# Miniprotein binders against a7ua95r516to809, part 55

Target 1, 294 residues: a7ua95r516to809
Amino acid sequence: ASLSLLSISDLVPDLQFIFFWMSNAIEILYFIQQKSPAYMQTIELMDDKAGSKESLLSATISANEEAMTILEEVIMYTFQQCVYYITKTLYVVLPGLLDCNPFGTEPSSEQCRRAAGVCVCAVCVMPEAVRRVVSVFQTTSDLLQQYQVHSEIQSQMFAYLFFFTNVSLFNQLIDKGPARGWFQRSRVLQIQASVKILLDWAKGAGHNHLAQKFFAKFCSTVTILASPPQQLSQMSWKALCAEHPSLKPVQLHRILTQYQLMAELGPLPIWQPSSEDEAYIYRTVDLLESFENH

## First folded at step 17 (miniprotein)

Design dn7
Fold by ESMFold2, fold request of step 18:
Order: structure tokens, then C-alpha cells, then sequence
Structure dn7 (fold): chain B 294 residues (1-294), chain A 80 residues (1-80)
């Protein structure tokens, strides 16, 4: 059966099992690391007249390293299984972010509110498509905390999930955007609002630095597309590259081509690539990002 | 080297697979040879080969690890 029928809640029992073994393997690894120095020192201080202590010490160091290697392999395998299951659910729910309308759920949420001396603007309501993605991230966070997984491993997991999200959204936008109307300005503003909800979740969950790093390509794309034509038309190619270093020349060129078309700014290219970049703006092999490079 | 049998009895038999795995890893890390691992209800028996010094350290590591993990268990070591 297809994974498109699974939600993250259907996978929780399997994820609990995997997190249990991953967290315990991590704890056993650190236990060995903390206790081994004193054990090795005892062997080193043995009376060498009774035998070859250097050979015994070497064998013990080797066995110790082998045990730690086995534990590291268990940790790696369980980590990979977690990300496999979680990203399969993300793959199903992420495309909806590009088609949703974050402004259209409850009209009262779009109104500016006033209180005594303070003006409060309306906050975007979380559409169902965004809620589904946030649910995957939140469930993952809850499980990592439940099993007290080491903070470095938690950071690595969210780094990969944010990388996966960025690649999926960017590739869908570039590949399907023209046919789906996703480069229209009203749609870009809707997408921008949905992404802000995800970024707010990441900040509140303590992963702001990872989100800033790993969403950079998609966020840069949306920022460019959302820019007013008067502002963007005045920026040089070099200035855009400097402001958006996450975008490859072919990617920036494609985004600007779509922007110019939708803003009806004529057929002649407004943005001239630098001489160094001009050779690379047609490298279609570099247009889409790989899921397998992180 | 001598063969020892380490017996673990616990009120938490659902953790016996974890305990078996942990003891294998601890024994390996200390260059102890694991000959056999058996389960009998709430009891885990592991046979290891090594010197008395190695087995004394192993028993200490096992007791400490069980305490740190919060597993209520008894550890017995017998020469076979």
C-alpha cells in the first residue's frame, strides 16, 4: 500500500520503538566513553612482569573502539529509519503549502484589533495544509523530548527535516510553478504567509538557527518573488546574488525570468548576469536540488 | 581465563532485551568474550570469559548502568 494514506499519528508506535533503541544506544555509548579511561588506566598500571600488558592494553583499546563503533552504527541506522518514516509523511503534506490560502479561514482573524492605546493587527490563521506540516514537526519534537534524545541528535534530525522541506518546496515551485500559477503575485503572498507560520513554529521550538540555515533557498525565492517591481527592477544581478547567496545562478535566473513575465516588464532581460555567472545560468542540471546530498 | 555466569533478575522483564544488549556492549568494550546469553522468565543469564579483574570491573559497570537507567535488578556473578 501507498504511504500517501499514512499520517504521522499512524507511525507513532513505530517511531516510539525506534526512538527507544536510538536513545538507549546513545546512553550506552556515552556510558562506555565516560567509564573506559579509568578501566584502561588500571590495565596500564598492571605489573608488566606478569605478562605483556602493552599487548593486553592494545587488544582492550581495539575491543573498546569496536563496541563504540557498533553502537554508532545502531544510532545511525535508527536515525536513518526515523527520518525515512518522517520524510515520507512530509512528502505527502508539503505540496499543500503551495496551494493553500492562509488569509481565507476566519474573517475576524484578518481584522486589525485595537485596545486601549495599543494597535494590534490581525494574525494569519493556520490553514489545514500548514497545520499538517506543523503536526509532523511537533510530533517529532514531542517524541525526541519524551525519549530524552541527546540535543545534538535532535538538532541533526531537525536540520535534515528542514533541509528536506526546503528541497521539496523549492523543487515543486520551480518545476510546477508556471503550470500551477504559483508565480502570480497574489499566490506568492499567500505562500509567503504560510512559510512565516512554519518559521514561527521553528523559532518557538528552539530551532530558529536551523530553520534560517536550511530554509534559505526557498525563503530567498519567495522574498524575490514577493518584492515590488519598482524595488526589484532597480537591483543589479550582483546585488541580488549578494543578498541571496543560497541561490545558484541558474536558479536565480529562472526565478527572475518568471518574475519578469508575471510583472509584465517586457521580453528583454532586465537583470544581466555577471561575466562569471553568465556561463552557468543555463546549467539545467543544477536547477533542481537533490534530496540525497544532506 | 575463567568462565563466569552473570545472572540478572528484574521486576521489569520488559527491559530484558535492552539489558541483554547493554551487557553485550559493556562486555565487548572491556574485551570480555560473551559465550552465551539466555532468558528464563524474569531472569537473564550471560556467560563471559575473562580474568577476575575484568569480571570485577564488568560487575561494577553493570550495577552502575542499571542504577543510572533506573532498572530495579539484582546482579549475581558466579565462577563456572
Amino acid sequence: as target 1 above (294 residues)
Amino acid sequence: SMTYEVTIRTDNPEYLELIAFALRMLAKAMNLKVEEVRREGDTLRIRISGTPMQVEWFEEWVELWLEQKGIDATVEVREV
Scores: ipSAE 0.780, ipTM 0.956, lowest interface PAE 0.5, mean pLDDT 86
Fold by OpenDDE base, last read:
Structure dn7 (fold): chain B 294 residues (1-294), chain A 80 residues (1-80)
Amino acid sequence: as target 1 above (294 residues)
Amino acid sequence: SMTYEVTIRTDNPEYLELIAFALRMLAKAMNLKVEEVRREGDTLRIRISGTPMQVEWFEEWVELWLEQKGIDATVEVREV
């Protein structure tokens, strides 16, 4: 099946299986961690031959650590598999977010599965491209809740998914944006509105802090590009660096250069990088974000 | 060390694979040797080798774990 045809709904049965094992492995690990001290203490208090007791305790400690290691490996493996499947679906739907016009009157064809009639919930009124992205996150949230996955693991999963989304959207915008006209102010405003809908969803889902943290780079880029030329041309390089600390000098320089070209602005001395940053603006290897830097 | 058979009977057969996994992990964490795990319909049997004290603790852990999971099951232990 072509990657383009895989929806998150098609992966739900596989994800349910993985989440089931992940959640239960966490619970078993926690159970062992809580109960083992009393068991070890019982071994320590045994009135047994001096040499056999110490050996038994040592062997039991080692076995306990091995059992916990196996469970941790299961948790890590299942976590990785969940992330793999979910990011695969995100990879397919994220490009649509950049091309989306959220101000268009295209009726969302898909009704909320929770309502027998026309649902007017915040998700159902979303533009289709935004709804598809939100659906991936909502499905993930629903599965994590269904299987009562530990809150720390939920936070780690959403942190990674938001990280992945930010890297994907940022890299696409920087690399393909000029050629696709995504740097045009009207298009940027559409992107900004679409991302705001996603962030509003994340806030409503209880992930506001994570979303603000991990989308910072993409949001900064969109904010700069959405700025009117008259406003942005009055901001110095240092001021822009201070307002957008998530952007590397090479990234900010690229954004400003492309903005200048798009807005047909002449050279702006006020945007000249500082002497400290001048060497960094030529580090093109740092231009795009890495998926490995999480 | 003696060999014991722990029998789990449940009305929730959908959890038998999970129960088997949990029992293996609990036994391993206690330094109990798992000799065999068998599934017979709605019954799981695990053979473990250990001391009487270890098996008493294992029974307690299995019962507590099943209770915490909300799985309705009976636990029986016998020497074999």
Scores: ipSAE 0.837, ipTM 0.968, lowest interface PAE 0.4, mean pLDDT 92
Fold by ESMFold2, last read:
Structure dn7 (fold): chain B 294 residues (1-294), chain A 80 residues (1-80)
Amino acid sequence: as target 1 above (294 residues)
Amino acid sequence: SMTYEVTIRTDNPEYLELIAFALRMLAKAMNLKVEEVRREGDTLRIRISGTPMQVEWFEEWVELWLEQKGIDATVEVREV
């Protein structure tokens, strides 16, 4: 059932099989849901001279609900299998976003100038690391559309993939960021640019609302870290919590601590946690996010 | 309760597993008992037990579902 696979393209045959059965189970469930009321009404309109109508109706309602439950279980199982395969590839490619430089490719200024008449190619490029993540999302989107998967299920799929992406990026930044130099300002700006490329893909694919919701924690983190010291030092703890409700007190505290180190700032009184939050800023069990859906 | 045999014939035998699954789910949703399912090449035969009214609705649902799915198939029902 599980193998270590190198890319999403290696998984396409398995995903095609799973999407085929998932999409058909969804369609059958919808068919039953839409046709059952008229069938039940026919039973209700029967002449009940033998006194069996209520028993037949009750048994039919029960059987109908059992059939729909079986289909829902098939849909959930196949959905979970799709998510398993897709997130396995996503887990492999996501760390590269934190190490890549969307500004760091030497522009072929003369070739770009001749092709476009301006240096637009030198302004922003899609690093290979970002392209690999986009490829996972795009391949998933293409397969969902190929098999005509119901739009609500497509949205649930991308909600989970964006949730997974957020958790993976946030946890790696917090856990490995100090040792990897990821809290340096120039590095944070590079990460911010890479995330913008992902957000632009999500917007173009019709998933902007989901991306805004499920990337919130990582985006808030990067926004704080990217803020100029003159601007951030004027924001109180209360103001930061209000601006970034996705961050837990321990997480905000850790981010501000790393910011102080990189900006060579001493402790700031305005960043003193509220008395309510003071109890929670050292809860290390809450620092990293769980991959479990909450 | 009577036993009926539903026969599905299609030019596309790759769909027969999907058709069998769909028919099991439709029959269950209507409180029909599926007694037997067998495949003979391009033909699927399903034995169901129910009332004549239930089987008439089942045949209608199967034909409609096949049409909506775009599967080229014939549906025959006989009492056994």
Scores: ipSAE 0.765, ipTM 0.956, lowest interface PAE 0.5, mean pLDDT 86
Fold by OpenDDE base, last read:
Structure dn7 (fold): chain B 294 residues (1-294), chain A 80 residues (1-80)
Amino acid sequence: as target 1 above (294 residues)
Amino acid sequence: SMTYEVTIRTDNPEYLELIAFALRMLAKAMNLKVEEVRREGDTLRIRISGTPMQVEWFEEWVELWLEQKGIDATVEVREV
């Protein structure tokens, strides 16, 4: 109940606090790393009795390492907290992406907070369900930029968020898709269009490589399901495996089986798994993606 | 080892918690003992124990860090 009301906007103050500390901890760590060598050298050059200098240097090195370790722990903790809050918000909005019709001209009711009037920015013209997902990512991007978080940390955060999104969408599609009619071509085309908007946003935000990498499984699934029966029925198991290497054999087999049922296709020998893959198609434990594999 | 009091005054009191954290970490990284940290309004006072050389370096690091952060602050060091 309470999770359904949680918007990314409601979390912004908490996220700002966490990003503030994360960014500053990174900066302090970097500062110490950059300044410590000169400080250590000064200790090394001290004209002190031979035994006291080495002891002081050793103690200082140890203290320095401890300080950096503490900062790294703060960075990791704050990173994890950010991811936790953002993924909770994603969890709420992602199901809407599978149910939305992006071809419907329903005006987005929510005006962009950035404009006093009708905003025609790329986000505001998106279907509401897509906009809600993109808004989570955009807010994250804006916060990372606002606090000047190091680019590597930004990349790691988006990698995880895209991973989470892919796992969530893939698992929902595989598990609930048949029952929800998401395997119907018309619905698949809607999903494909919605995902394209998200990917286009990611490209525009400079995360194209990460998006392509981490959405590969979901995109492959949607691509297969969006394929016309006439085209897909001509593709062998081996060809499909080669074209969609992100899919495990069990996943591909499940997708094709559900596609066959939905399209009312007779048995297709061409989709029969290879002898090498035959043992793997029954590994139901590998069917759904795990959130722990990142 | 002598005890010094480092006083930081800033027009940006919202950063005093950050400054306190940073100074603790800098002091720790230098193997300086932090004896006490006190906030009094818009002023932060940190008591540290170390050698004169360590305290000189600490003052320099604090000033440089504040500058890099764009925090307008004054740093005063006195022996206590």
Scores: ipSAE 0.838, ipTM 0.969, lowest interface PAE 0.4, mean pLDDT 92
Fold by OpenDDE base, fold request of step 18:
Structure dn7 (fold): chain B 294 residues (1-294), chain A 80 residues (1-80)
Amino acid sequence: as target 1 above (294 residues)
Amino acid sequence: SMTYEVTIRTDNPEYLELIAFALRMLAKAMNLKVEEVRREGDTLRIRISGTPMQVEWFEEWVELWLEQKGIDATVEVREV
C-alpha cells in the first residue's frame, strides 16, 4: 500500500497491541520496585548459615536489577515502536497542512465515527487537512488513556510528536516553501490559521505548554512571514533575534532573504546580521532541523 | 532448592500471555529459576526452582499482581 493511503485508523490494532504491552511492562516494573524492598529485608533477616545469606542477598539484588532492566528495555522498545508508527502517519499528513486553505467552505468528508449522526465536535468542523493531523494526535491521546499509560510517558510521547511535527513542518517550509509559494502572504496566513487550529486543539487537550515549547521554531517562522512588510522592515536583526530566540542565525537569515525576495524589497541594511552572527549565517548544515536532536 | 509447579486458571484466557510474561519477570526479580512455562487451554503452568520461602513470596506476589490487574484467576502451587 502506498504511504499516501496510510491512515492512523489502519494502525490502531497494531498500536493497541504495543500500548497494551508498554502499559503492562510499566505496571510490572512499578510492582517489582514497590515489593522488592520487603523481600530483600526478609533475606537480610535470615539466619546466617556460613555466609550464605550475604551471597543470596547479593545474587537476589543482581537478579532484581536484571529484571528491572529487561522491563525498562521492553518499555523503551514499545515506546519507540509507537513513535515509529505514529510519526510515519504524521509524515504522510503533515504536507497537507501547508497546502490547506482553512478559509475554504469544503466540509470534511469524514464524519466522526463516534456519532450516529452529524458530529459537530471541534475536530469534525476542522478543515480536512488539519483534521487529519489532529486525528493522529487525538487517536494517540485516546490510546494512551485507554491503556492508562503513566502520565510521564504520555508527556514524553507528546513532546516527541510535537518535536517531530515542528521539525517536519519547519524543514518543509524552509526547503520547499519558496518553490511552492508558501512564502506568499496569502499562503502564510492560511498556514498560520491552520497551525492555530492545531495549537488550539493541543491547548484543549491539556498540552498547551508542550505545544508552545516544541512548535516555537515553526510558529516564529510563520509569524515573521505573516508580518506586514511595513512592520517587519522596521525591525532590526538584533530585535528579530531577540523576539525569535528559537531561530538560529542561519535560519533567520534564510527566512528574511526569502521574505525580501517575495515582497520585492530592496536591500535592507537594518536586517544585516551582526558581526558576531555573520560567520553563522553561512552554516548551511544548521539550516534544517535534525530529527536526531531529541 | 526444590522444583514447584504454579498453575494459573482464569476465565480470561486473553490475558494468559501477559500473565506468563509477568510471572517470568516476577520470578526473575526474586532470583527464581524458571524451568518451564506451558499453556494448556485456559491454564498456564510455570515450573520454578527455589527455596520454600522464595516460592511462598512468589505466590503472594502473583496473587497481588493479579488482584491489582483485576484479572480473575486462581493460583495453585505444588512441589514436583
Scores: ipSAE 0.837, ipTM 0.969, lowest interface PAE 0.4, mean pLDDT 92

Design dn7
Fold by ESMFold2, last read:
Parts: structure tokens; sequence; C-alpha cells
Structure dn7 (fold): chain B 294 residues (1-294), chain A 80 residues (1-80)
């Protein structure tokens, strides 16, 4: 079976199996961690007959550490498998966010301005592309809660899923944006509205801090692109770097170049990089983000 | 070092694979040698080698873990 063509709902049975073993391995690990000190103390305090107590204690410490290492490996492996399957479905559905129109042409969606920051909506319709992404996040959240996975592991999983989402959206915007017309201001506003729906989901699910942190690069990009020209042109390079610390110099330079072209502000660069950043604005190896180590 | 057989009986046989895994990890964490693991229907039998004190701690850990997990089971330990 091809995982790139499967919806998240098709993967639920496999994910249930993996979550079951991950959650139980976590519980067993913590049980051992809590109970082992008292057990080790009884061995430490026992009467030493035949002079073998130190050997027994050493062997027990080693065996205890091996058991915990095995459990940690099970947890790591099952976590990686969950993330792998979930991100395969995210990879398929995320591009649609950049092409969808959350404002719609249907009567039910044309009056909804909530994503644009106004309260004129009598009926709001979530675009199918956004619904598909939200469905992946919601299904993941439901499974984590069903198996009562420890809150720290839930946070780590969503941290990675938001990181993955940010990298995927950012890279596609930077790489394909010129050819797809995604830097047009009307498109940027549509993208911003679609991402707002995702951020609202994350806030309602209790992951607002993680979303703020891990969507920062993409959100900064969209914020800059959505800014009115008269406001953005008055901001210095240093002010933009300070306001958007998640963006590398080459990334900020590319975004501003596309902005200037789209806004028809002439060919002369408006924003002058600082001397310390000049070495980096043409470093194209740093333009796209890596899915590793983040 | 003596050999003991730990018998787990549960009304929830769907949990027996988990119970077997948990008991193997608990036994290893205590430096008990697991000689054999058998499943007979709704019964799990594990043979371990260790001192009487180690096996008393093991029985206590197993009972506590089963209670913490909410698994209704009986734990019996006998020397073999």
Amino acid sequence: as target 1 above (294 residues)
Amino acid sequence: SMTYEVTIRTDNPEYLELIAFALRMLAKAMNLKVEEVRREGDTLRIRISGTPMQVEWFEEWVELWLEQKGIDATVEVREV
C-alpha cells in the first residue's frame, strides 16, 4: 500500500497500534523509574554473605539501566513511526493551503471575514484544503487523548508536526511562489486567512505556545508580504530583522525582493542589509529549510 | 537463586501481550532472569530465577503495576 495516497482516517488502525505500545512503554518506564530507588536500597543494605553483595548490586544497576534503555528505544521508535505516518499525510494535504480561497465565491463563505480580521460573517465555511489539514491535527489529538499519552510526549509530537508544517509551507512558498502567483497580495491575504484557521485550531486544542513558536518563520513571511507598501518601505532592514528573528538574511532578502516586485516599487532595492548580514543574503544553501534537526 | 513460576489470570485476555511485555521489563529491571514465558488461554505463566527477596519485590511491583493500569488480574507465585 502507498502511504502518500492514504487519508489520515485510513491510517487510524496502524496509529492506534503504535500509540497503544508507545503509551504503555512510557507508563512502564516511569513505573520502573519511581520504584527502582527503594529496590536498589534494599540490595545496598542487605547483609553481605559470601562477599557477593557489590557484584549483585552492580549487576542489578546494569540490568535496570538496560531495561530502561529498551523502553526508551521502544518509545523513540514508536514516536518516530507515528510522526512518519502523520507527516506523510500532511505532506500530501499541505500544498492545498497555498492555493485555496478561504473567502470563497459561494454565498455561505463570501460574507465570512473573520479570517481577514472583520466581524461580518453570518455563515463561515472552512475550505476543503484547510479541513484536510485540520483533520490530520484533530485525529492526532484524539488518538493521543484516547491512549492517555503523557502531556510532554503530546507536546513534543505537536511541536514536530507544527515544525514540519512550517517548513513545508515556507519551502513551497519560497520555491514555487513566483511561478504560482502566491506573492500577489490578494493570494497572500487568502493564505494568511487559511493559516489563521490552523492557528485557531491549535489555540483551541491547547497548543497555542507551540504553534506560535514553530509557525514563526511562515507566519513572519506572510505578515511581511501582507503589509501595506507605505508601512513596510518605512521599516529598516534592522527593524525587520528584529521584528522577525526567525528569518535568515537570505530568506528576508528573498521575501523583500518578491514583495518589491509584486508591489511594483521600482528596481532599486529599498531595504539595505546591515554590514554584518551582507555576507549572507546571497547564501542560497540557507534559503530553504531542512526537515532534519528541527 | 531459585526458580519461581508467576501465574497471571485475567478476565481481560486482550491485555495478556501487554502484561507479558511489562513483566519481562519489570523482571529485567530487577535483574531477574526470565527463563520462559507461556500463554495458556487467559493465563500467562512466567518462570523467573532469583532470590526469595527479589521475587517478593517482583510480585509487589507486578501487583502495583496491574492496579495502576487498571487491569483486573490475579497474581500467584510459587517455587518450582
Scores: ipSAE 0.779, ipTM 0.956, lowest interface PAE 0.5, mean pLDDT 86
Fold by OpenDDE base, fold request of step 18:
Structure dn7 (fold): chain B 294 residues (1-294), chain A 80 residues (1-80)
Amino acid sequence: as target 1 above (294 residues)
Amino acid sequence: SMTYEVTIRTDNPEYLELIAFALRMLAKAMNLKVEEVRREGDTLRIRISGTPMQVEWFEEWVELWLEQKGIDATVEVREV
């Protein structure tokens, strides 16, 4: 099937299988961790007939550690598989978020399957492009809850998904934004509104801190681009660096340069990088975010 | 070490693969040698080699794990 046709709903059966094994592997690991000390103590209290006890204990400790290692490997593997499938789905739907006009009247084509009628829930009133992204996260949340996955693993999964989303959106905006007109004020305001809907969902889902942390770079970029020329032209390089610490100097410089071109402001001495940052603004390798730095 | 056959019967055959995996991991964690795992319809049979004490603990762990999972199953242990 073309990647373009893969919906999160099509992956649910596969994800259910993986989440089932992940959750159960975690539970088995926890069970072993809880029960093993009493078992080891029982071995330790056995009568020491000819050094057999120490050997048995040592062998049992080693076997126990090996069993836990295998379970950890299963957990890591299943986690990685979940992330792989979910991020593939995100990769397909995320570009639509940048092209979304949330102020448009286009009704969502797919109504909430939970309602027998017109659902007016927060998800159903979302623009279609935003709803598709939110649907991936909501499905992930629902699956994690369905299989009662440990809260730490849930947090790690959402951290990675938000990281991935931020990197993907940021890189697309920086790389393709000028050519696609995403740096135009009207388009930026649309993007800002769409991202706000996503962040509001994340807040409602209990992931506010993670969303604020991992979307910081994309949000900073959108905030700068959404700023009126009259306001932004009064901000120094140092002030912008301080207000947007998630942006590398090369990234901020690129954003400001593209903003300057789009707004026809000409060269602004106030945006001149500091002598300390001057060497870094030419590090084009640091311009786009890496998916490996998570 | 003696060889024991652990038989698990459940009305939830959809969990037999999970039960088999769990029992393998529990046995391994206890330093029990798993000799064989067989599925016969809705019954799982595991042959393990260990001391009587280890097998008693294994039976207890299996029962406790099944209870915690909410899986209705019977556990039978016999020496073979």
Scores: ipSAE 0.837, ipTM 0.969, lowest interface PAE 0.4, mean pLDDT 92

